# VH-VL binders against q6nml5, part 8

Target 1, 200 residues: q6nml5
Amino acid sequence: MFSEVEMARDVAICAKHLNGQSPHQPILCRLLQDLIHEKACREHGFYLGITALKSIGNNKNNNIDNENNHQAKILTFPVSFTCRTFLPARGDILQGTVKKVLWNGAFIRSGPLRYAYLSLLKMPHYHYVHSPLSEDEKPHFQKDDLSKIAVGVVVRFQVLAVRFKERPHKRRNDYYVLATLEGNGSFGPISLTGSDEPYM

## First folded at step 21 (VH-VL)

Design j2
Fold by OpenDDE, fold request of step 22:
Structure j2 (fold): chain C 200 residues (1-200), chain A 122 residues (1-122), chain B 107 residues (1-107)
Amino acid sequence: as target 1 above (200 residues)
Amino acid sequence: QMQLVQSGAEVKKPGASVKLSCKASGYIFTDYYMHWVRQAPGQRLEWMGEIYPSGGSTNYNEKFKSRVTITVDKSASTAYMELSSLRSEDTAVYYCARGQYLEYWSGDFDLWGQGTLVTVSS
Amino acid sequence: NFMLTQPPSVSVSPGKTARITCGGNNIGDYYVHWYQQRPGQAPVLVMYYDSEREEGIPERFSGSNSGNTATLTISGVEAGDEADYYCQVWDRSGNHVFGTGTKVTVL
């Protein structure tokens, strides 16, 4: 699910980056970098972009020791902003590209979601096909109707489970989802080419 | 800060049992697998088993299944590994390690304890 | 039982490239993870899902996996890279299997 959320963050910038100009741009840049590095949170999901800067407060912390050395002075600004986010949820219908075929399933990329796992157990009527004799033949899952799930194939799937992975130092947080093709037959390989953006 | 802190070194006689602990902090304990991996001196890493603390489900390496019991105390964010019928070959450093939980999947170990030396000697 | 075979040792001069291989039957059908272990320390994840670098791992570390061989490549090797390296997979039996380990020595 896509959302627009209001957030507040403290943004630290070096005083030398202000060059006597408005701190607006440097703060925004730093904020964006911080969000990119964090990537996601449990509450809001993936950070996709800043949609509005609501307010920039006054500097919270002055390093008095660096008063005469502006190059070393760190300024901290409280920033209020809105952010577009994507939080995968159970029941979501997504589309993505198969990135890896394994013995037990496939991993799919769908927009910001890098780790959608489609287990063989959640692919009714599919079986694993591997040709060890041909280096050119890539492993894939095949259905009786000869449909194939292979690397590069676009697959429509439903989210069955969502797992947030919090990483040390809150950097590069991520989501793992369990994908399924179970349902009314609308899930599986599709002929559509294009963006791996999720359908919501 | 995320960390796993393990109990101290153990010295045991053959035939005895040892129970090691691994205390987790800095993350939601119940959201991840806890694995136990051992390493004998100069040898490769060897996976012993895993537990999902939320439901208490366990999976064991068949090699150890008859002798290993992995448990958790969720209130203390602590995992335990008990190894019975100890042999000299069980002398090793034992590690707990965090793994991502996803149904039907098991992957990498991204957080490790400092290790616990268990010495089995007559 | 799934077996992972690594060369016991790799020697490399500073600034050069070290390649650590992990051999396994159809290992390309698995995700391979790599761990660095310095003497007297616990293993540290350096590479996961074949080619994803763990946070804090330099870009000079890269991974690949195809066919029967996975490879951890360390370009511009530094003294601090001296360690044992282990590959790991989750096999069809539900076991996590580690490679035999490779000692990387920086000459």
Scores: ipSAE 0.898, ipTM 0.958, lowest interface PAE 0.5, mean pLDDT 93
Fold by ESMFold2, fold request of step 22:
Structure j2 (fold): chain C 200 residues (1-200), chain A 122 residues (1-122), chain B 107 residues (1-107)
Amino acid sequence: as target 1 above (200 residues)
Amino acid sequence: QMQLVQSGAEVKKPGASVKLSCKASGYIFTDYYMHWVRQAPGQRLEWMGEIYPSGGSTNYNEKFKSRVTITVDKSASTAYMELSSLRSEDTAVYYCARGQYLEYWSGDFDLWGQGTLVTVSS
Amino acid sequence: NFMLTQPPSVSVSPGKTARITCGGNNIGDYYVHWYQQRPGQAPVLVMYYDSEREEGIPERFSGSNSGNTATLTISGVEAGDEADYYCQVWDRSGNHVFGTGTKVTVL
């Protein structure tokens, strides 16, 4: 689900980077870097963009750069802002591009969502095709002559499950989803230019 | 800060059993696979099995299936691996490792314990 | 069992490029992950899903996977890169398989 939400972060700035003329710009730039690195949170999903700065509070730790110290001091500011977000949910219908074909399924990327897994068990009437006798034949899943799922193909799918991942490095997160082509709908490869290639 | 902390070294006689522990901290224990991987001296890494703590489902390497049991205590965020009928060939360092859970898929191991040496000697 | 074969060792001069291969039948149909292990230490993840670098790993590490060979490439090799390196896949039987291991020596 796309949303616009109010969030808060403690933003750490090297004191020598604060300019009295325009102090908000270094804070905004660091906030953007922090969110890009973090990618997502459990509550709101992927960060798509900051829509407004609401407030910048007082420095929490009173680190002050001085003329006799050539190493920077760190100042930490509580910042409130609004952010456009995307939270994947069960039942969502998404479109994405196949990035990898495996013996048992495919990984699809849909915007910020890098890891949508489409298992062959969730691909009715498809079968895996890869000939070791010819390296020119790339691996893919085939349903009929015009319905093929291979690297670069855009696929319409439904989300069956959502898993949040926090990597060991702090404030680096991601989502995995389990995708399906099952059910009543137009799931499967889609035509991007209005050709007569089937969506299903 | 995420970490996996394993129990201390063990010395066992052939035919005995050993039960190793792996305590997780800094993440939601039930969201991830816990794997057990061993390494005999000078040898490659060898996967033994996995458990998904939510529901307790396990998968084992066929080589160990008859002798290995992996369990969890969810309230203590702790996984266990028990290996029975020990032989001298079971002398190895045993690691626990975390992996991302997804139905029908299993991938890399992004967090490892420090390892537990098990020595099996007469 | 799926078999992953690596060269036992690779020697490389500082500043040059080390290429560590992982051979397996149609390994390109799998995602390959790579681990670094220093003497007496646990393995650490360095590369996953063929070519994604783990946090904290320098950009001089890169990975590729096609056909029957996956490769971990370390450019600008430093003394601190000296370690054992293992590839890993999830095979058709649901097992995780590690390669035979490659010792990288920086001379």
Scores: ipSAE 0.828, ipTM 0.915, lowest interface PAE 0.8, mean pLDDT 88
Fold by OpenDDE, last read:
Structure j2 (fold): chain C 200 residues (1-200), chain A 122 residues (1-122), chain B 107 residues (1-107)
Amino acid sequence: as target 1 above (200 residues)
Amino acid sequence: QMQLVQSGAEVKKPGASVKLSCKASGYIFTDYYMHWVRQAPGQRLEWMGEIYPSGGSTNYNEKFKSRVTITVDKSASTAYMELSSLRSEDTAVYYCARGQYLEYWSGDFDLWGQGTLVTVSS
Amino acid sequence: NFMLTQPPSVSVSPGKTARITCGGNNIGDYYVHWYQQRPGQAPVLVMYYDSEREEGIPERFSGSNSGNTATLTISGVEAGDEADYYCQVWDRSGNHVFGTGTKVTVL
């Protein structure tokens, strides 16, 4: 689900970067960088972009200019902003491109979601095909009707489970989802191998 | 901020049992697998087993299945590993490590304890 | 049991490139993770899912995996890179398997 959320963050910038100009651009740049590094949170999902900068407060650092210390002065501003986010949810229907085929399933990329795992156990009527003898044949999953799930194929799937992964440094957080092709036959590959464009 | 803190070094006799602890902090304990991995002196890392604290489900390396028991105390955010019928070959540093949880999948270990030395000697 | 084989040692001069291989039957059909372990310390994740660099790991670290070989590459090697490196996979038996380990020495 896509949402616009209001957030507040403290943004630290080096005073040298202000060059007597408005702190608006440097603050925005730093804020974007911070969100990119964080990538996602449990509450809101993936950060997709800043849609508005609502307010910039006053510098929080009362650091008395000790003129004698060559230390770069860091200024910290409280910032209020709106951010567009994507939070994957159980039941969501998504499309994505297969990035890797494994012995037990495939990983699919769908927009900001890098790790949609499609397990073989959730691909009814598919079987794993691996030909070690042919350098030209890449591993793939094949259905009875000759449909193939291979690297580069676009797959329509439903989300069964969502797992937020917070990294130890709270950087590059991510979501992992369990994908399924189970249902009324509407899920599965919607492109040919080697094509990233879905067939409409 | 996130960390795993393990119990102290142990010295045991052959045939005895040892129970190690691993206390988690800084994250939601029940959302991740807790793994146990050991390393004998000068040897490679060896996976022993895992537990998902939320449901209490466990998986073990067949090599240790008959001797190892992994448990958790969710209220204390602590995982335990008990190894019985100790042998000299069990002398090693034992690590707890955090792993992601996803149905039908298991991935990397992104957070490690400091390790606990267990010495088994006659 | 799935076996992962690594060279026991790799020696490299400062500023040069070190390549650590991890061999396994059809290892390309698995995701490979890499750990760095300095003497007397716990392992640290450096690379996950073949080529994703862990936070705090320099850009000079990269990973690849295809066919029967996964590789951790360290460009511009520094003295601080001296350590043991282990590859790891989740195999068909549900076990996490580690490689034999490679000692990287910076000359």
Scores: ipSAE 0.897, ipTM 0.958, lowest interface PAE 0.5, mean pLDDT 93
Fold by ESMFold2, last read:
Structure j2 (fold): chain C 200 residues (1-200), chain A 122 residues (1-122), chain B 107 residues (1-107)
Amino acid sequence: as target 1 above (200 residues)
Amino acid sequence: QMQLVQSGAEVKKPGASVKLSCKASGYIFTDYYMHWVRQAPGQRLEWMGEIYPSGGSTNYNEKFKSRVTITVDKSASTAYMELSSLRSEDTAVYYCARGQYLEYWSGDFDLWGQGTLVTVSS
Amino acid sequence: NFMLTQPPSVSVSPGKTARITCGGNNIGDYYVHWYQQRPGQAPVLVMYYDSEREEGIPERFSGSNSGNTATLTISGVEAGDEADYYCQVWDRSGNHVFGTGTKVTVL
């Protein structure tokens, strides 16, 4: 689900980067870098963008060794802001583009969600097609007609499960979802009409 | 900081059993697969099996299925692997490794324990 | 019955490019992951989902996968890249299969 949420972060910045300059822009730049690196959190999902900067508190002076450089201090600022987010949830109806076809399913990207897995077991009436004898025949799933799911195809699907992933190194996160084409809602590959064309 | 810490080296005689442990820290233990992978001296890595701690479901490499048992203690965030009827060819370093859980899919191993040497000799 | 074959060794001069192949029947229908193992150490993940680089791995590491061959490419090879490298897939039987391994030697 898309939301706009209030968040807070302690933003660490080297004092060398602040000398003689307004702290607002360096702090915002560092905050953006931190959010881009983290990508997502468990409570709010993927970070899409900062919508407003609400406050920058006074620095929380970090302990540093100043024997040879008074500009080597690391300053930590409590920052409050609003952020547009996307939290995938069970039952969500999403669309995305197939990025990889595997022998048993496909991975679909839907905006910041890079790993939506559509198992062949969740594709009623489809079967896997790949011929090693023809390089023009890319792997795909076929409904024994002209309907097929292949790399580049846009698919409408429902979310069955959501898994949050924390990476072992550094604060980086991601989400995986399990997708299905089963049920009501006209799930499957879709045809897009042009955005500038009237609907006839 | 995420880590997997394994039990210490073991020396066993043929026909014995060994039970190794792998303690997880820094992440939600029940959210991820735990795998066991071994490596005989100078040989490739060999996957032995996996457990999803939340439900306790297991999947084993057929080569080991009759001799291997993988279990967990969820309250201690610890996985165990027991290998019975040991043979000299079971001499290897045994690793635990974490993988992302997803129904109908399994992928890479993104966190590894330090390994446990098991030596089987008469 | 799925087999992943790698060359036993690859020798490269410092600053040049090492290409480590992983051969398997229709391996392009799988996601391929790569691990580096330094002597006396546990493996570490370096590349996953064919071409995604893990955190802390230099940009000179890259990966590709199509047809019957996946490739890990290390450009600008350094002495610290000397290690064993393994590819890995999840096969049709639900097993995780590792390649035969490639020792990279920096002369």
Scores: ipSAE 0.816, ipTM 0.905, lowest interface PAE 0.8, mean pLDDT 88

Design j4
Fold by ESMFold2, last read:
Structure j4 (fold): chain C 200 residues (1-200), chain A 122 residues (1-122), chain B 107 residues (1-107)
Amino acid sequence: as target 1 above (200 residues)
Amino acid sequence: QMQLVQSGAEVKKPGASVKLSCKASGYTFDDYYMHWVRQAPGQRLEWMGEIYPSGGSTNYNEKFKSRVTITVDKSASTAYMELSSLRSEDTAVYYCARGQYLEYWSGDFDIWGQGTLVTVSS
Amino acid sequence: NFMLTQPPSVSVSPGKTARITCGGNNIGDYYVHWYQQRPGQAPVLVMYYDSEREEGIPERFSGSNSGNTATLTISGVEAGDEADYYCQVWDRSGNHVFGTGTKVTVL
């Protein structure tokens, strides 16, 4: 689900980068870099953008304060802000572009979500097509003469399961989802836009 | 820091069994595959099997299926692999490794234990 | 049975490019993952899903996979890149299969 949430981060900046100017711009830049690197969290999902800054607090003490090495001083500022987020959830209806066709399914990217897996078992009436004799024919899934799922095709799908990939000490996370075309929705390929290859 | 810490080296006679442990820390143990992979001296890596701790489901390489058992103790964040009816060919370093869980798909191994040497000899 | 074949060794001069191939029948229909193993150490993931670089791996590492060949490319090779490299695939039988391994030597 898309949301706007309040969050807080401690933003670390090397003292030499402040140069007597207001710390707000270097802090904002570092905050954005930190969020882009982290990508997502378990509570709120993917970070889409900062919508407002609420406060930038005073420099905190750090545990690596060495008076004999003042050129490497690190300043840490508590920052409170609001952020637009996207948390994938079971039942969500999403659309995305097929990035990889495998023998048993496809991986779809939907905005920040790079790993939506659509298993062939969740693709009613589709079958895998790949001719070993034609290196120019790309692998794909075919339902009928009007429905094809291949790299570059936009697909509408429903989320069946959500898995968080955590890297706590690297502060870089991700999400995987299991996708389906089953059910009463209008699920399946919806556009040939964004592909250099012609489709029916 | 995420890490997998394995039990110490083992020396066994042919026909015996060995049970190796792999303790996870720094991540949510129940949410990820735990794999076991071995490497005989000078040989390629060989996958033995996997477990998803949350549900306890396992998949084994057919080569080992009759002799290998993978289990977990979720409260201790520890996976175990037991290999029975040991042979000299089972002399190898045995690794545990974490993988991302997803239904109907299994992929890379992003964190590895340090390995446990098992020597099977007279 | 699914087989992943790699050249046994690749020798490369510092600063040059090493290309490590992983051959398999229609390997382009799979995701390929790559591991680096230094002597006496556990494998370390360097590349996954064909071309995604693991955290901490330099941008000079890249990957590709199409047809019958996946390739791990290391540009600007450094002495620290000297190691064994293995490709890996999840096959149609539900097994994870590793390649034969390639020893990269930096002269």
Scores: ipSAE 0.807, ipTM 0.906, lowest interface PAE 0.8, mean pLDDT 88
Fold by ESMFold2, fold request of step 22:
Structure j4 (fold): chain C 200 residues (1-200), chain A 122 residues (1-122), chain B 107 residues (1-107)
Amino acid sequence: as target 1 above (200 residues)
Amino acid sequence: QMQLVQSGAEVKKPGASVKLSCKASGYTFDDYYMHWVRQAPGQRLEWMGEIYPSGGSTNYNEKFKSRVTITVDKSASTAYMELSSLRSEDTAVYYCARGQYLEYWSGDFDIWGQGTLVTVSS
Amino acid sequence: NFMLTQPPSVSVSPGKTARITCGGNNIGDYYVHWYQQRPGQAPVLVMYYDSEREEGIPERFSGSNSGNTATLTISGVEAGDEADYYCQVWDRSGNHVFGTGTKVTVL
């Protein structure tokens, strides 16, 4: 579920780094860094990009504290902006690339969503295949001769559950989803190009 | 902030039981695994079991399954671990730790409590 | 049943690279997580899902996992990196298994 939402953040900049530069440029740069670090929030999902800068307010007057030289150096600006976001939801149909094959399933990345877990229990008719002997075979899941799930394969799946992850040290969040191929037919490994697409 | 605060040190006799607590704060307690991990002096970390508070489901290490019980009080954001029939080899520091919950998957432990020393001696 | 074997100790000079291995049968079929434990303290997650660095951990920490060996690499070792390090996996029996532990000393 892609959206465009209005957001606000207080952007902190060292006053020393503002000298010799337009304050708008370093404020915008810091805002982008802050959003990239935070990655996502519970309400709106992953941050994809800033679409418009609505306002930059005046410094919130941190100079009055006058307790530490570092406090006098830090300026905080309220910024209002619009942001393109992606919030994973139960029932979503997504595509992603297998990044890791485990004994019990696979992890798939779909854009900013790094952790979509496809359990073998949610892969009807697939079997785990791995030979540790002298073979060069990499681990994978096999359904038939034409249906193979391995690292690098693009998979179409449905989101069965969504879990938000909070981080303790800094505002840096993430999402995990449980993926499924159940439903027999449209889910599973797909062609990377649209040679079978009706409009191509 | 996000913290796991554990109950204080315990001294027990062989054959007794101990019930330790782990109070979570600063995150949504119900949505994450709570694990219990112990470490005997000079030894490796040893996972004892886990609970998912929202559903109340537990998984235990086979080694402890007959003696360990993990429970939660969701309204108090507190997990408990009870270990019965204590032996001298149960002397260890016991940690609680948070893990990301997902059906059919269990991974890393990203927040740890400070640990509780349990000493089992005559 | 799954065993994770680590060297008991690794000594590294300041500024050099420490490599801490975690051996297990086909450990590459698992995600490996790494913990740092300083004396008298609780473990702290430093690396997860083989190669993802936990928040607040310096970029000189990195991880890899393939075949029968996972490795935590600390480049530019500092005195503050001196600690015990443990690897961990979720095994096929649904247990979490920790490695035997490696004491890193900086001389």
Scores: ipSAE 0.813, ipTM 0.914, lowest interface PAE 0.7, mean pLDDT 88
Fold by OpenDDE, last read:
Structure j4 (fold): chain C 200 residues (1-200), chain A 122 residues (1-122), chain B 107 residues (1-107)
Amino acid sequence: as target 1 above (200 residues)
Amino acid sequence: QMQLVQSGAEVKKPGASVKLSCKASGYTFDDYYMHWVRQAPGQRLEWMGEIYPSGGSTNYNEKFKSRVTITVDKSASTAYMELSSLRSEDTAVYYCARGQYLEYWSGDFDIWGQGTLVTVSS
Amino acid sequence: NFMLTQPPSVSVSPGKTARITCGGNNIGDYYVHWYQQRPGQAPVLVMYYDSEREEGIPERFSGSNSGNTATLTISGVEAGDEADYYCQVWDRSGNHVFGTGTKVTVL
């Protein structure tokens, strides 16, 4: 689900970048960069954007102006802000585009979610079709009614499980989701008439 | 910092058993697979098995299934690999490695231990 | 068992492009991961899910996977790129299978 959350971060910027100007813009830029690099956290999900800057505190670093050390003076500001986030949850109904078909399932991209895994075991009545002899036929999953799950197809699915992956240095954190088509028949390939919105 | 620290080198006789440890830090131990991979001198990497600490489920390479046991101590964030009936061919560097957990899926190994040399000699 | 075959060695001059192939039957139906291993060191993940670079890996590294061949491409090769490279897949038997390894030498 989408949420707006209040967060606090320490933002470090180089003093040289301020050039006597308000630190507001440089701080915002750095904060945004940090969030982009982090990408996601366990508590809030994917960071989608900063919606408001609430406050900027005073510099925390008493950097003694050692004039002699060419070390760029780093200023650290406590920043309070609001951020729009997306946290996938069990039971969520999402739609996304198939990015890869595998022998055992398909990976779907849905908004910020790059790794929604739809296992063949969670695709009732689908079977894997691989035609190595035809260069033109891409691997896909096919149902008896001739519905196809192939690369580029938009699929409506339900989230069955959510796994947060914290990467080293807390950069490019991600979520993996187990997708399912199980249910009342409302899940599966859909017509491309709509925008790739994460929620239908 | 996320890291895996393995136990020290081992020297064993043929027929003996060896138990290696891998201590995890810097991440939630229970949320990821712990894999064991070995590499004999000048050879390719060889996957031995995995354990999901949450629940203790294990999967083994059939080649080692009869001789390998992978366990965890959650309280210590430590994984263990015991290999029995050691042979000279078991001489290798053994690695533990973190893998993501997702039902019905297994992926890459993004964090590796430093490796443990096990030498089996008469 | 799924088999992954790599050329035993690839030699490349500095600044040139190295291509390391990983062959497997219908390997395009799998996700391929790549590891770099320097002498006496543990493997390091460099590429995952065919074409995703691990954090800290230069943009000059790229990956592709289609048909029967996955490829790790290193453009603008540097001396520090000299290492063994292994591809890896998760096969239908539930095993993680590594390639035979490729020694990249920078001449």
Scores: ipSAE 0.899, ipTM 0.958, lowest interface PAE 0.5, mean pLDDT 93
Fold by OpenDDE, fold request of step 22:
Structure j4 (fold): chain C 200 residues (1-200), chain A 122 residues (1-122), chain B 107 residues (1-107)
Amino acid sequence: as target 1 above (200 residues)
Amino acid sequence: QMQLVQSGAEVKKPGASVKLSCKASGYTFDDYYMHWVRQAPGQRLEWMGEIYPSGGSTNYNEKFKSRVTITVDKSASTAYMELSSLRSEDTAVYYCARGQYLEYWSGDFDIWGQGTLVTVSS
Amino acid sequence: NFMLTQPPSVSVSPGKTARITCGGNNIGDYYVHWYQQRPGQAPVLVMYYDSEREEGIPERFSGSNSGNTATLTISGVEAGDEADYYCQVWDRSGNHVFGTGTKVTVL
């Protein structure tokens, strides 16, 4: 699900980057970098972009007075902003492109979601097809009606489970989801639209 | 910071049991697999088993299934591995490692403990 | 049981490229992860899901996986890259299998 959330962060910038100018641009840049590096959080999901900068507070560092080493000083500003986020949830209907076919399932990319796992156990009536003799044939899952789930194929799926992965140093956090094709036949391979954007 | 801290080195006699501990900090303990991996001197890494703390579900390498028991104390964010009927061949460094949890899937080990040496000698 | 075979050793001069292979039957149908282990230390994840670099790992590290061979490539090798490297997969039996390990020596 897409949302717009209000957030508050402390943003640290080097004083040398201000060059006597407003800290607005450097703060925004740093904030954006921080969000990009963090990528996601448990509460809000993936950070997609800053939609508004609401306020910038005063520098929290009290020792502004030592003018002599201004270049080495780190300034910290409290920043309030709004951010667009994507939080995958159980029951969500998404579409994405198969990036990897494995012996037991396929990994699908859907927008910011890089790791949607579609297990063979959640692909009713599909079976794994691998031709070791043909280097040109890539492994895929195939249904009796000749529908195929292969690398590059766009698949509509439902989210069955969501797992947040917090990585060391809180950088490049991610979400893993379990995908399923189970249901009333509305899920599975679809015509290639060229878009990896989430469908909800 | 995220880290796994393991218990100290052990010296055991053949036939004895050893129970090692792995304390997790800096992340939500219940949300990830805890794996145990050992490495005998000069040998490759060998996976022993895993536990998902939230549900308590375990999976073991068949090689060790009859002798290994993996448990957790969620209140202490600590995983345990007990290996019974120790043999000289069980002499190794034992590691705990954090793994991704997802139904029907298992992935990489991104955080490792420092390792615990277990020596089995007569 | 799934078997992963690595060359026992790879020697490389500083600044050159080291390629560490991990062989397995249809290993391309698996995700491969790579670990670096320095003497007396625990393994460290360097590459996951074939080609994703772990945080803090230099860009000179790259990974690929196709057919029967996965490869960890280290360009511009430095003295600090000297270590044992292990590939790893999750096999059909539900086991995590590690390769035989490759000792990379920087000469």
Scores: ipSAE 0.895, ipTM 0.957, lowest interface PAE 0.5, mean pLDDT 93

